# Ledger of designs, part 6: VHH binders against Phycocyanobilin:ferredoxin oxidoreductase (pcyA)

Target 1, 241 residues: Phycocyanobilin:ferredoxin oxidoreductase (pcyA), of Prochlorococcus marinus (a3pcf5)
Amino acid sequence: MLSESLTKTKLTDPLILDLLQNIRKHRSMLEDLKSIKIDPNLTNIISNEIGRELYIENEFHKAKGFRKLHIEVAEFSKNLRILHCVFFPDPKFDIPIFGMDLVKINDIVSAAIVDLSPASQNQALKYEKLLSGVDKSSFTSLREIPKWGRIFSNNVFFASLRNKSEKNDFCSVVDQYLSILIKLSKKAKPEFNEEIIQERIDFQKNYCAQQMKNEKTSMVLLKYFDEKWVNNYIKTVLFDF

## First folded at step 21 (VHH; from j1 with L50W)

Design j2
Fold by ESMFold2, look of step 22:
Structure j2 (fold): chain B 241 residues (1-241), chain A 120 residues (1-120)
Amino acid sequence: as target 1 above (241 residues)
Amino acid sequence: EVQLVESGGGLVQPGGSLRLSCAASGFTFEDNYMGWFRQAPGQEREFVAWISSRGSTTYYSDSAKGRFTISRDNAKNTVYLQMNSLKPEDTGVYFCARDFDWKSGYFDYWGQGTQVTVSS
């Protein structure tokens, strides 16, 4: 099932388009995929003010096993480009959180990160060997995980990407992480024990709380919007729970 | 206002069958997963069956497997529980419940229930 045009995104960056196509392909493999209606003012945000140009596009879906499938594509001042994607599981299903971010400044990928982050106690044991088997040996500019990164798995990938070969290899890593996520989602059975469900809710709340402490995200948005709007956007759109 | 109204309960002999219905209103039924629960006197409500929004996936408690079938008709906003080979231990009040999928992880709306009694 394909819900959107592959060429509909305003951004023309080849790496972002390749990643977006890959993410949308995997999303289409999920059962019961449905769009989530959101405030139209948050779906597409455009400003053409010279020196402060802005474009943000958001997609929201849900599916069996997933309460929220979010893709955000953004360009700020024609030089900062962001692709952000988080797939949040339905806490009745023992599925990890998929998170991927790409930050590009002009032609330089300063940050490329992807993970299947644990959403329940000991969940990573189910998939850590699959993630460690993904070949990451070609990357030369690995980056240190930030101090709030305790929410990530032991296989979180974080690097700068310096050339076309590394950009292509990052797309392959993302593809393999998503393939593993789809495999896990097909095996997952719903849980109805309230204590176990609450534990998984708490994992996702902690993930969102730690992500909201990312001051870089707040600082970029504050160049365009007041603090009240920015806090609402971050809490409601990006890291809700 | 969300409403879930169960029907189809009654008195039945061991080995008999019943079909329960749950009529839903006040929300977008086809966007929600649904469940059936039951409660015997003096016991907590227990899970019986669960169905995804399109009906493509179902799950059952150990006691329901092989005897009960959950289904749905999204055009009629109705969830069904076909119960075959009924036993006295199936006696109880059967509740339909809406599965809330993103804020609490709990079933958030419950019907008033329909009585099922299995006895000679």
Scores: ipSAE 0.012, ipTM 0.523, lowest interface PAE 8.7, mean pLDDT 85
Fold by OpenDDE, look of step 22:
Structure j2 (fold): chain B 241 residues (1-241), chain A 120 residues (1-120)
Amino acid sequence: as target 1 above (241 residues)
Amino acid sequence: EVQLVESGGGLVQPGGSLRLSCAASGFTFEDNYMGWFRQAPGQEREFVAWISSRGSTTYYSDSAKGRFTISRDNAKNTVYLQMNSLKPEDTGVYFCARDFDWKSGYFDYWGQGTQVTVSS
């Protein structure tokens, strides 16, 4: 039985639903999990214009150690499906940034990416070995990280998925990355040193700034929305710092 | 102005081969993934293959796998599609496309297309 939350989505893509379930499962394991109230107009966005149909569903939460947990599910013109997830840590905590993106065009998973991106200097050293231990040998179509991808860890995973087996394997990879995140979050204690906190803030700012250089997001959205709306959405909903 | 110009299409017998070319201009070619699509008469445009910016990674549709090879020459701003063991069902207009960025596999510019006809 699909969870109540899954029943509310218009999305019926099995892979995305599986990933969503996995992400939500791990999210539920976070301490002091709470919903963040955001503008309803930005939570559920729907257009039924013929030839320009779209829906975007956003979930926003916070938890101990996390300032913002964001899940976005979107479908454009019934052929482009996106699952976007970013968990932004509270800079008071030594926790990395979780990022996951899935892009499906028709029946092709063109992009599947997952990472625990460091949110401070040397933070990756704490979990790099754990990530490297995740088996990724089954994937046949690894993709190149863009030049701005310096924000990612050495173990960022990025691939196209070719078949059901790879799709399943990707779900497993995501599960393992999330499990590592949860472990790290449970161990993290609040920091009181302002310099350390500021460093973490700067890392998150940089993460967002670099992500915003990806113009593909704007390009897709600009087909459906005006520039002002798109800029606001990207800056305030997707990558705020 | 972004421009993509396909060439190399034609009539070929089943089992034959063709090599398509796409000349790109108006953008930094090496920064973009490139792809090939095709459209059969009365059918929707379908994905065939894409290639990474540096050419190190490729992806193929199931129908193209094992028969088609996508490649690129960044010095010439050209992407290629080598098509072997062609079948009548491969008949259609083949389009070159630019992937705007790495994330989505969203193709934003298309060529005019080149006709490929496989017939005995």
Scores: ipSAE 0.022, ipTM 0.412, lowest interface PAE 4.6, mean pLDDT 89

## First folded at step 22 (VHH; from j2 with R54S Y106R)

Design i3
Fold by ESMFold2, look of step 22:
Structure i3 (fold): chain B 241 residues (1-241), chain A 120 residues (1-120)
Amino acid sequence: as target 1 above (241 residues)
Amino acid sequence: EVQLVESGGGLVQPGGSLRLSCAASGFTFEDNYMGWFRQAPGQEREFVAWISSSGSTTYYSDSAKGRFTISRDNAKNTVYLQMNSLKPEDTGVYFCARDFDWKSGRFDYWGQGTQVTVSS
């Protein structure tokens, strides 16, 4: 039922808590789910220093088909709230990368993004129609995908969220994308052909490189930590490969 | 040091059975997926069977499906391959392999192998 992760969350934002509960529920359906213990200095960070308040919580798991299941919850200076989630597939399995980010500034959701990003050549053809069938008609503030967004599927969702109805609808989109991911993961068989595995490794390396190259969170982290620490955090916690 | 030691090979007649064992040491066995591969003389190593870290999911090559069963005992750090209805084309050296850290999607360590010979 209730995991140790839920009891350690200091975030009080209802939208982020609802998304987090939904993500954790889908994660619990995965076979061979195991927690990965990482340096506490990188995984649970709290500062009450006036003018520099921060809270960051990370949790890592692995499971059949997934080399890293990462959830990051963060609050900076009491007004910036982030939920970041990336599920990276084990290259042995033909499973896409699940990516979801929610950025709130005060009460405004400035960015809400979710995708099943291809991790092999032509992989998106296997699930493209399922993603396009997800109802996204209620959203009024769709955002343009950056040029580097070639790593995303044709069905990447990116928007600002204006009201409670759109926030609820975003939760529904995330739920449906995760449901599709779970179905794909259960159908996937392990691959043992070295050339095919290398292709999938290269797709994930490219995804991580583009995310690191275009990552906006490092500027926020540099207000709190030195460059060496920030570089280690980005490479170890956010986009490792 | 990582060690994978296969045993249980031998000579058997067509239709017979053998049970291979792979004793593992020098790493956290229960955190790793494991596989069996085989190699006939003059041939490349080929996949036979794979098992998840918990043992709850298994996969087999087409030639092994229905005749071979992979299993593991995490308390004994051992992977098994039960081979039934053996055929002459099953002859070869059988290798136990470790799937290290899951990140690469590859097997990184191989045992020295155990010979299986199906007569005729």
Scores: ipSAE 0.108, ipTM 0.604, lowest interface PAE 6.7, mean pLDDT 85
Fold by ESMFold2, look of step 25:
Structure i3 (fold): chain B 241 residues (1-241), chain A 120 residues (1-120)
Amino acid sequence: as target 1 above (241 residues)
Amino acid sequence: EVQLVESGGGLVQPGGSLRLSCAASGFTFEDNYMGWFRQAPGQEREFVAWISSSGSTTYYSDSAKGRFTISRDNAKNTVYLQMNSLKPEDTGVYFCARDFDWKSGRFDYWGQGTQVTVSS
């Protein structure tokens, strides 16, 4: 489970707290859940310099079927809040990548994205009907997926959230996507064919490489750190493979 | 230093039984999944059985299912393969392997193997 210190000490945003608790609940359903230790200089970053306040907390776990379960909570200059979550499968198991990002600028959710992204050839065909069945009709500000987003499933959700009702509905979409992931993970068996495992490794490497092309993340971090540090953070903490 | 030491192999007649053991050291055994593989002369190494870190989940090859049982004792850092109703085609070297699924999804350490020979 998530640390109480991560959620109680710094964050008061009710949407982020609701999403964190939802993610914690689903994560606790996984077999053999264990924490992973990562260099604290990259995972726990705090600056209280006025006008340049920075708070970043990361936690990592692994479980049966999942090589890396990552949650990042970040606040930049008190005006930008980010919740980032990616669950990467163990490539021996035919499980998609769960990805979720929430970006708040001041009090506005400018980006809310969630997907079960394919991690093997034709994997999305096995679950796309379940994702398309999730009701998304209440959202009024759908956003276009970027060019690098062809790594996502055909059911990736991306929107701005305009009001409390849409924020609640996004929590429901995330909950349903996580429930589908848990079901897929419980059905999956390990693969021992090296060519199939390598294909899945290549899918995850491509996912990470394409995610690193998100210049918006680099621009935010570059306000605080040099390019070399930012590239290492993105590669090591966010999209390591 | 990771070490995996297999034992319990030998010569048996068709229909017989053997229990293989694999003693593990040099890592946190209860954090790792384990597998058994086998290799006949001139053949590629093939999967036999797999067990999760807690022992609650197991998988078997088609040829092993119903005849072989994988188990583990985390207090003794040991994984076992009980082999029943042995056939001549089960002849080969049996390897214990560590499955480190966190980083690469591949088996990263292998024992030296123990010979199993099924012959009249």
Scores: ipSAE 0.164, ipTM 0.637, lowest interface PAE 6.2, mean pLDDT 85
Fold by OpenDDE, look of step 22:
Formats: structure tokens, sequence, C-alpha cells
Structure i3 (fold): chain B 241 residues (1-241), chain A 120 residues (1-120)
């Protein structure tokens, strides 16, 4: 039986905590930052079923330039840990989509991904040089972008992390990507041209649609929840456009 | 129900000033961006000014820059447009609009408007 988790985080993983702290720090720099009220049943989820223990913690905010700031921390069966973060821009603003995912199985970081994904056709041209300047040379296990990953920028980072040094370097990469995001957000002005806004809406729709093709997310959740619940969670919580 | 009610319009001479008000109800005002638009006779509605939820950020059309000031009082659920140095070309119906609905792709919930006439 799923119950609401206690208000206190159960997270103890140092890497996830460091990343989380960094993300929250940058989030706090945004103007008009406010919490979004979401279904309490989807905010903190906990199960203590033996052999199938899990907790999911979701944070939802909005800010100037961002329609949805989402941070998810999850642990499954005490061996799978996930940090998921997506910052969706307000289509009125020329801001990219920030996405970061970390998947840790036991002590191994199997997947670490971070990107500023373009939310319009020419948007990447504005920050591509900034992202390309981020040093990512220390990573030894780069991963291939999946087929649905056409939504990512040319500077999407995706790797397995092999040691403490690479974990630290990943934190640095994430910090730099967030810093770039904040700079872009501060410079962005509201747009009132309907065609431009519609393009940005379409890009976000496509971003969400492609992300939902990631079967790994559903595969993990389906071990613990029924299909109806999983579909609802993916469509309404993770990718709601 | 969401309601926006504009007031403060009137007849003024060129170079004169007006202050428009828009009273909002039926939604959480402090969580929404607000804007002013205007429509001259026979013309399309055009953007005039925009303000963030806290009021810390404002944006103006080129025609409004330097002459108009948008502000808000969240405690009163009201957005204002101070218009100085008015010109005949500023004549039109001025509308208040709520935050951009990103799902629909446009501003939503418009008031009925208030008439502004600048004439000698």
Amino acid sequence: as target 1 above (241 residues)
Amino acid sequence: EVQLVESGGGLVQPGGSLRLSCAASGFTFEDNYMGWFRQAPGQEREFVAWISSSGSTTYYSDSAKGRFTISRDNAKNTVYLQMNSLKPEDTGVYFCARDFDWKSGRFDYWGQGTQVTVSS
C-alpha cells in the first residue's frame, strides 16, 4: 500500500545530494520562484513492502521564464537511485529546456545525462558555444544518445561515471550548464508574437513526446505500480505537455 | 469566475496624462503575469505593456517606452498603466489581460476595455 512519505527526505547518497544542492541553489536564483501545488499523492510516495521498498520525492516550482521546475528523487529496492530534473521554460521566453538525469545502481552510476535542449529552431545557436566550452574530456565511458534523443542539443552530455573523479567532474559540468541557463534566463524578454510562441510550444510538446519513448522509465515504475498509474505519472508529472 | 475590469479612461489633450486601473478577481492574482493592450478603431489589438508576478520585471512596446509605466498592487489585485505625454495616436480602447496560457498559446481573460481619447 502506497502512503505519503514523511516530509523529511530519506536521501543519503552523497552524489545525488551534491547535485540536488547545486540544482536548488540555481533554482533559488530565479525571479518569482513559487511552489506549485500538485496532487499530494504524487508528491511524496513511499512503500515499505519488504523486497519492494521505494520512495519518490517530487518538487514542483515555477518562476519567471519557467512554467515548471521539476526535481524528482527516487529510490527503489534500496539499490536503484534516481535524480531527475527538468526545467520547462515559459514559451513566452527564449529559454532552453534544462534536463538532468542520474541513475545509480548500487555504487555504479550507470547513466548521467545533462543538457540544455533547444525549445525553438534557432535557439541553440545562442548558447552552443557556451556549452561547447565546458570541459568534458575526463570522462572515459561516454554513452550513445538514444534514437528519441534528437531533441537534445549538440552538446548533450551522456556517460557512465566510473570513479569519484568523474562524479566530481559531472557535478562541475552540471553546475556550468545551470549557470549558462541562469544567464540565458536573465537576458530573455517576453515574446508576444503568436507564431514564435507557437513554435516554442511545439518544441516542448515534441520534447515531452520523445522523452516518453524512453522505455527505461516505465520499466522501472511498472515493477512497483500498475500500468494505469505509471502512464498517469509519466504524462502528468514527468512530461505534462 | 475570472474577471478583469478596466477603469480610468477618458478624454485628454495631447501631452496630457491618464492612469488606468484593472481590477482582477476569480484567480490568484499574485501568481500571474499581467498585460495591457490597446485597439484603435479599424486596427488590430496591439501589445502595450507587460509585468511579472512580483512586478520586478516590466516590458513595453516601442510606442509606450519612456511614456507609459505598468505597475501592480498584489494586495489589491490591481494592475495599473500610467500614461504620460499622450498623443492622438494613443487613442483607442485599452484592455487588461491575464497571464499567458502556455497550453493555449496566448493571453487569456480579457476585460471589456476602457476608452482613451487623446484630442485637442
Scores: ipSAE 0.610, ipTM 0.833, lowest interface PAE 0.9, mean pLDDT 92
Fold by OpenDDE, look of step 24:
Structure i3 (fold): chain B 241 residues (1-241), chain A 120 residues (1-120)
Amino acid sequence: as target 1 above (241 residues)
Amino acid sequence: EVQLVESGGGLVQPGGSLRLSCAASGFTFEDNYMGWFRQAPGQEREFVAWISSSGSTTYYSDSAKGRFTISRDNAKNTVYLQMNSLKPEDTGVYFCARDFDWKSGRFDYWGQGTQVTVSS
């Protein structure tokens, strides 16, 4: 029983906690799960400056088939809460990129997104049916995918959540996506063909490059940090390929 | 400094067996995947076997499958290659390698290799 060092998050938001618990549960199912040591200065960030209070908590792991499992929990000025999660596959393995983001402003979930994004040209075809089978019919406020979102699968979910029911349903959707990911990961075998591996590397590079075009992340962080720090954080912590 | 030292090679007759060992040092062995490669004279280095950190998952080349077994002892920082039913075409230098660099998706840090010769 790998004693999940439940790093006591300062976060008390029930939805984020539920999602976090679910994500950690699935993460624990991965073979060869190990903690990755990243710069301690970028792992836990806290400011108690009045009017600009913030905390950012990062978890980094690796596992068989995954080069980096990243979970970020953040709170800004006591009203903006973020759960960010990306599972980057090892390019030797035929595994998609898991991404989940939740943005909550006060009591409103303004953005909830989850996807298994393809990490190679034909990879999405292998699990598309599984994702399409996930019921997402209960959501009333679907959001449009940004232009840079071409990196996402055809079954990327993106919505605002309006009530408790939708929040619960989103948790279910995330759970199902994670279950699919775990299933795929268990079946995946390492590849040693350099061309295949390079394609997958290129896909992840592109994934990261497109994600970095999201100005919303930068805008939030720039309120609290200088540009140099923000760029470094985004490039090295969030999207490091 | 990362070091990999192969041993156990030698001369065997067709149908014979050898057990190769690779002693690792200079890194956290239990956190790394390991592999075996081989290079025949005049040929390129080719993949033989791969093993996960825990040893629970293994992968083999088509030529090795059913005849070779990769294993590891993390307490001893050693990876093994049991080779059975050896054939003349298995002749070559066998190399141990660490799987660490995810950016390249390739194995890094190679040993000096151990010679395996299968001949009647």
Scores: ipSAE 0.623, ipTM 0.843, lowest interface PAE 0.9, mean pLDDT 92

## First folded at step 24 (VHH; from i3 with N32Y)

Design l2
Fold by OpenDDE, look of step 25:
Structure l2 (fold): chain B 241 residues (1-241), chain A 120 residues (1-120)
Amino acid sequence: as target 1 above (241 residues)
Amino acid sequence: EVQLVESGGGLVQPGGSLRLSCAASGFTFEDYYMGWFRQAPGQEREFVAWISSSGSTTYYSDSAKGRFTISRDNAKNTVYLQMNSLKPEDTGVYFCARDFDWKSGRFDYWGQGTQVTVSS
C-alpha cells in the first residue's frame, strides 16, 4: 500500500485544481516517471506573515525523454494565484518544450498561456498542424506575446479568461496540447549526434534565458523575498538548463 | 535602448573577403540569438545566417553555406559575418538582427545595415 503521502495542498482554486489534475494525469502517462529530490526549502515555501502570506509548492519529476517536469503552484497574499508548468525535454529526444502558465487575481484569470515551444530547428513542423487544429475561437481576450516570447511556437495561446466557459475551454486547450506532447514523446527516439543534441541544448538555454526576462515573475517574488533569493529561485528552480 | 550597429561593409572584388561586425547594446547580448540578413537592390530582404546565444549552433542559407561564417563574441557584445569568396550577387545591404527565428522570420530589432558591393 504505497502510502500516497497526501501532501495536503493548500490549493483550493477549482480551475487550478482541474488543470493540475489534468497535467498530472498526462505526466503519469510518461515512461520511467520519477520524482526528483530538490532542496526541501525550495519545494514547499510558506510564509504566514500577516499581509505577506504566501505558499509555493513545487513538484519535480523526470521521465524518459524529459530531463525536468516542473509544476509550481503558488498563492500570494490570498489574492494572486499562479500555476506554472514547464516540461523540459531531454535534449537527446526530439520533443518540444511544454509550457503552461495561469495567473489568477481574485476571480479573474489575467493570464493563461500554453504552448509547445520548439526545442530545435524545424521541430515545430512536426506538430504545428496538430496545434493549429486545436480550436481556440471561443476566447474573447487574446493577449499580445511579449518580445521575449519569440521562443514560442506559432500556435502559442495567450489570453485572459473572462468567464467560466473560457476557463473550461482553456482546460480543453491545455488537454489537447498535452495529448499532442505525449504522442510526440512516445514516438521520439534518442539521438546520438552531438551536433543535434547541442542544438537542442542551445534552444533550451535560450528558452530559459528569454523566460527569465519576464519581469512580472521577479516583481511578484521581490515583494516577498530578497533579490538574491529571487534570482536563485528563477535561475535554479524555474528555468535551469 | 536596444541598438544594433553594423560595420565592415565596403567595395571588394569578386573572390574577395569581408568581415562584417554588429555591435549590440541596450540588452543582455548573451541571452539572444542573432542573425544576418541582406537586401539586394530591388529584391526582398533575405536570410543569410543565424547563431545561437552561446554560439554553438549556426545555420546558413544555401547561398551563404560554405562561404560565410557567422560568429559571436559575447564579451564584446558583437556578432560577426565572415564572408569569403564573394560574388557580385552578394552585393547588397547587410543587416544584423536580434532574436531571429529563421523559420518564421521573426526578429525584434534590426541594425541600420552596411553596404557590401562586390564588383570587378
Scores: ipSAE 0.000, ipTM 0.219, lowest interface PAE 13.3, mean pLDDT 89
Fold by ESMFold2, look of step 24:
Structure l2 (fold): chain B 241 residues (1-241), chain A 120 residues (1-120)
Amino acid sequence: as target 1 above (241 residues)
Amino acid sequence: EVQLVESGGGLVQPGGSLRLSCAASGFTFEDYYMGWFRQAPGQEREFVAWISSSGSTTYYSDSAKGRFTISRDNAKNTVYLQMNSLKPEDTGVYFCARDFDWKSGRFDYWGQGTQVTVSS
């Protein structure tokens, strides 16, 4: 795995660090975990200019059952902090997409999202009951999923978090969703039928296309970089399938 | 440049055995999963066997189970297919393939193949 000291040195937010630790713990349980080498100019971006401070760090891995395990942590000078994590399955394995996003403005989490999104037809039926069993009753600021959110499961979690208790509860939801993902990945058998694999590839392509079309972070990045660079970053780093 | 070179094919009688080798170069072999496929004349290429990068997990087609064994030697950058109890329907060109699992989700490089012929 990548050195944790780099992330801790540049980002000290306790909620983001707790989520990172939990995500990395689950990632370490995967078989054949290996780093993926990506252009450093796109993965480790730092500016110390006063009033325009910027920190972006990306981690990329692959493992048995997962073609790409991506974590992005970012901090922008207006005290905007983002944690983005997507684990994309190897389409030979019938495993859902794990997606988690946290957007924090000062001490308020304006958006917290986690899901196991279907990556094949009817896949959600195999794990829907496990997700619905995760207790989400303590949250006071649940947000509605828009129509384009049909890429998500019926159990996608989306909320604003206003206090320490809700922040701790969100960490628990993420932990349980990751635990379910790990269990599903251990049970999955590889598929070598080309038509079945293509269906699963098409599900992931649709997931990436919908995320890119509805992605809101490009406006923040455009304050620091030109449009060509931002488009390349989104397409290459975030949704490159 | 990625290269996969198969060897060890030949003519064998039904019930016989054959060991295929695939020598890999031009990439970090131990980071990749590998597969064996075969193709009979006039047929589409079909899956035979698959092995994880560490060698800890293997999978086989129904026709290969119990008769074929895939293995790898990461120190020699080589993947093997031990084929026992060979049948005439095993006849074909056998291809070694590299599994590229983070970008395309498909096997991305193939060898030239080695001929296996099972006949009396």
Scores: ipSAE 0.280, ipTM 0.708, lowest interface PAE 4.6, mean pLDDT 86

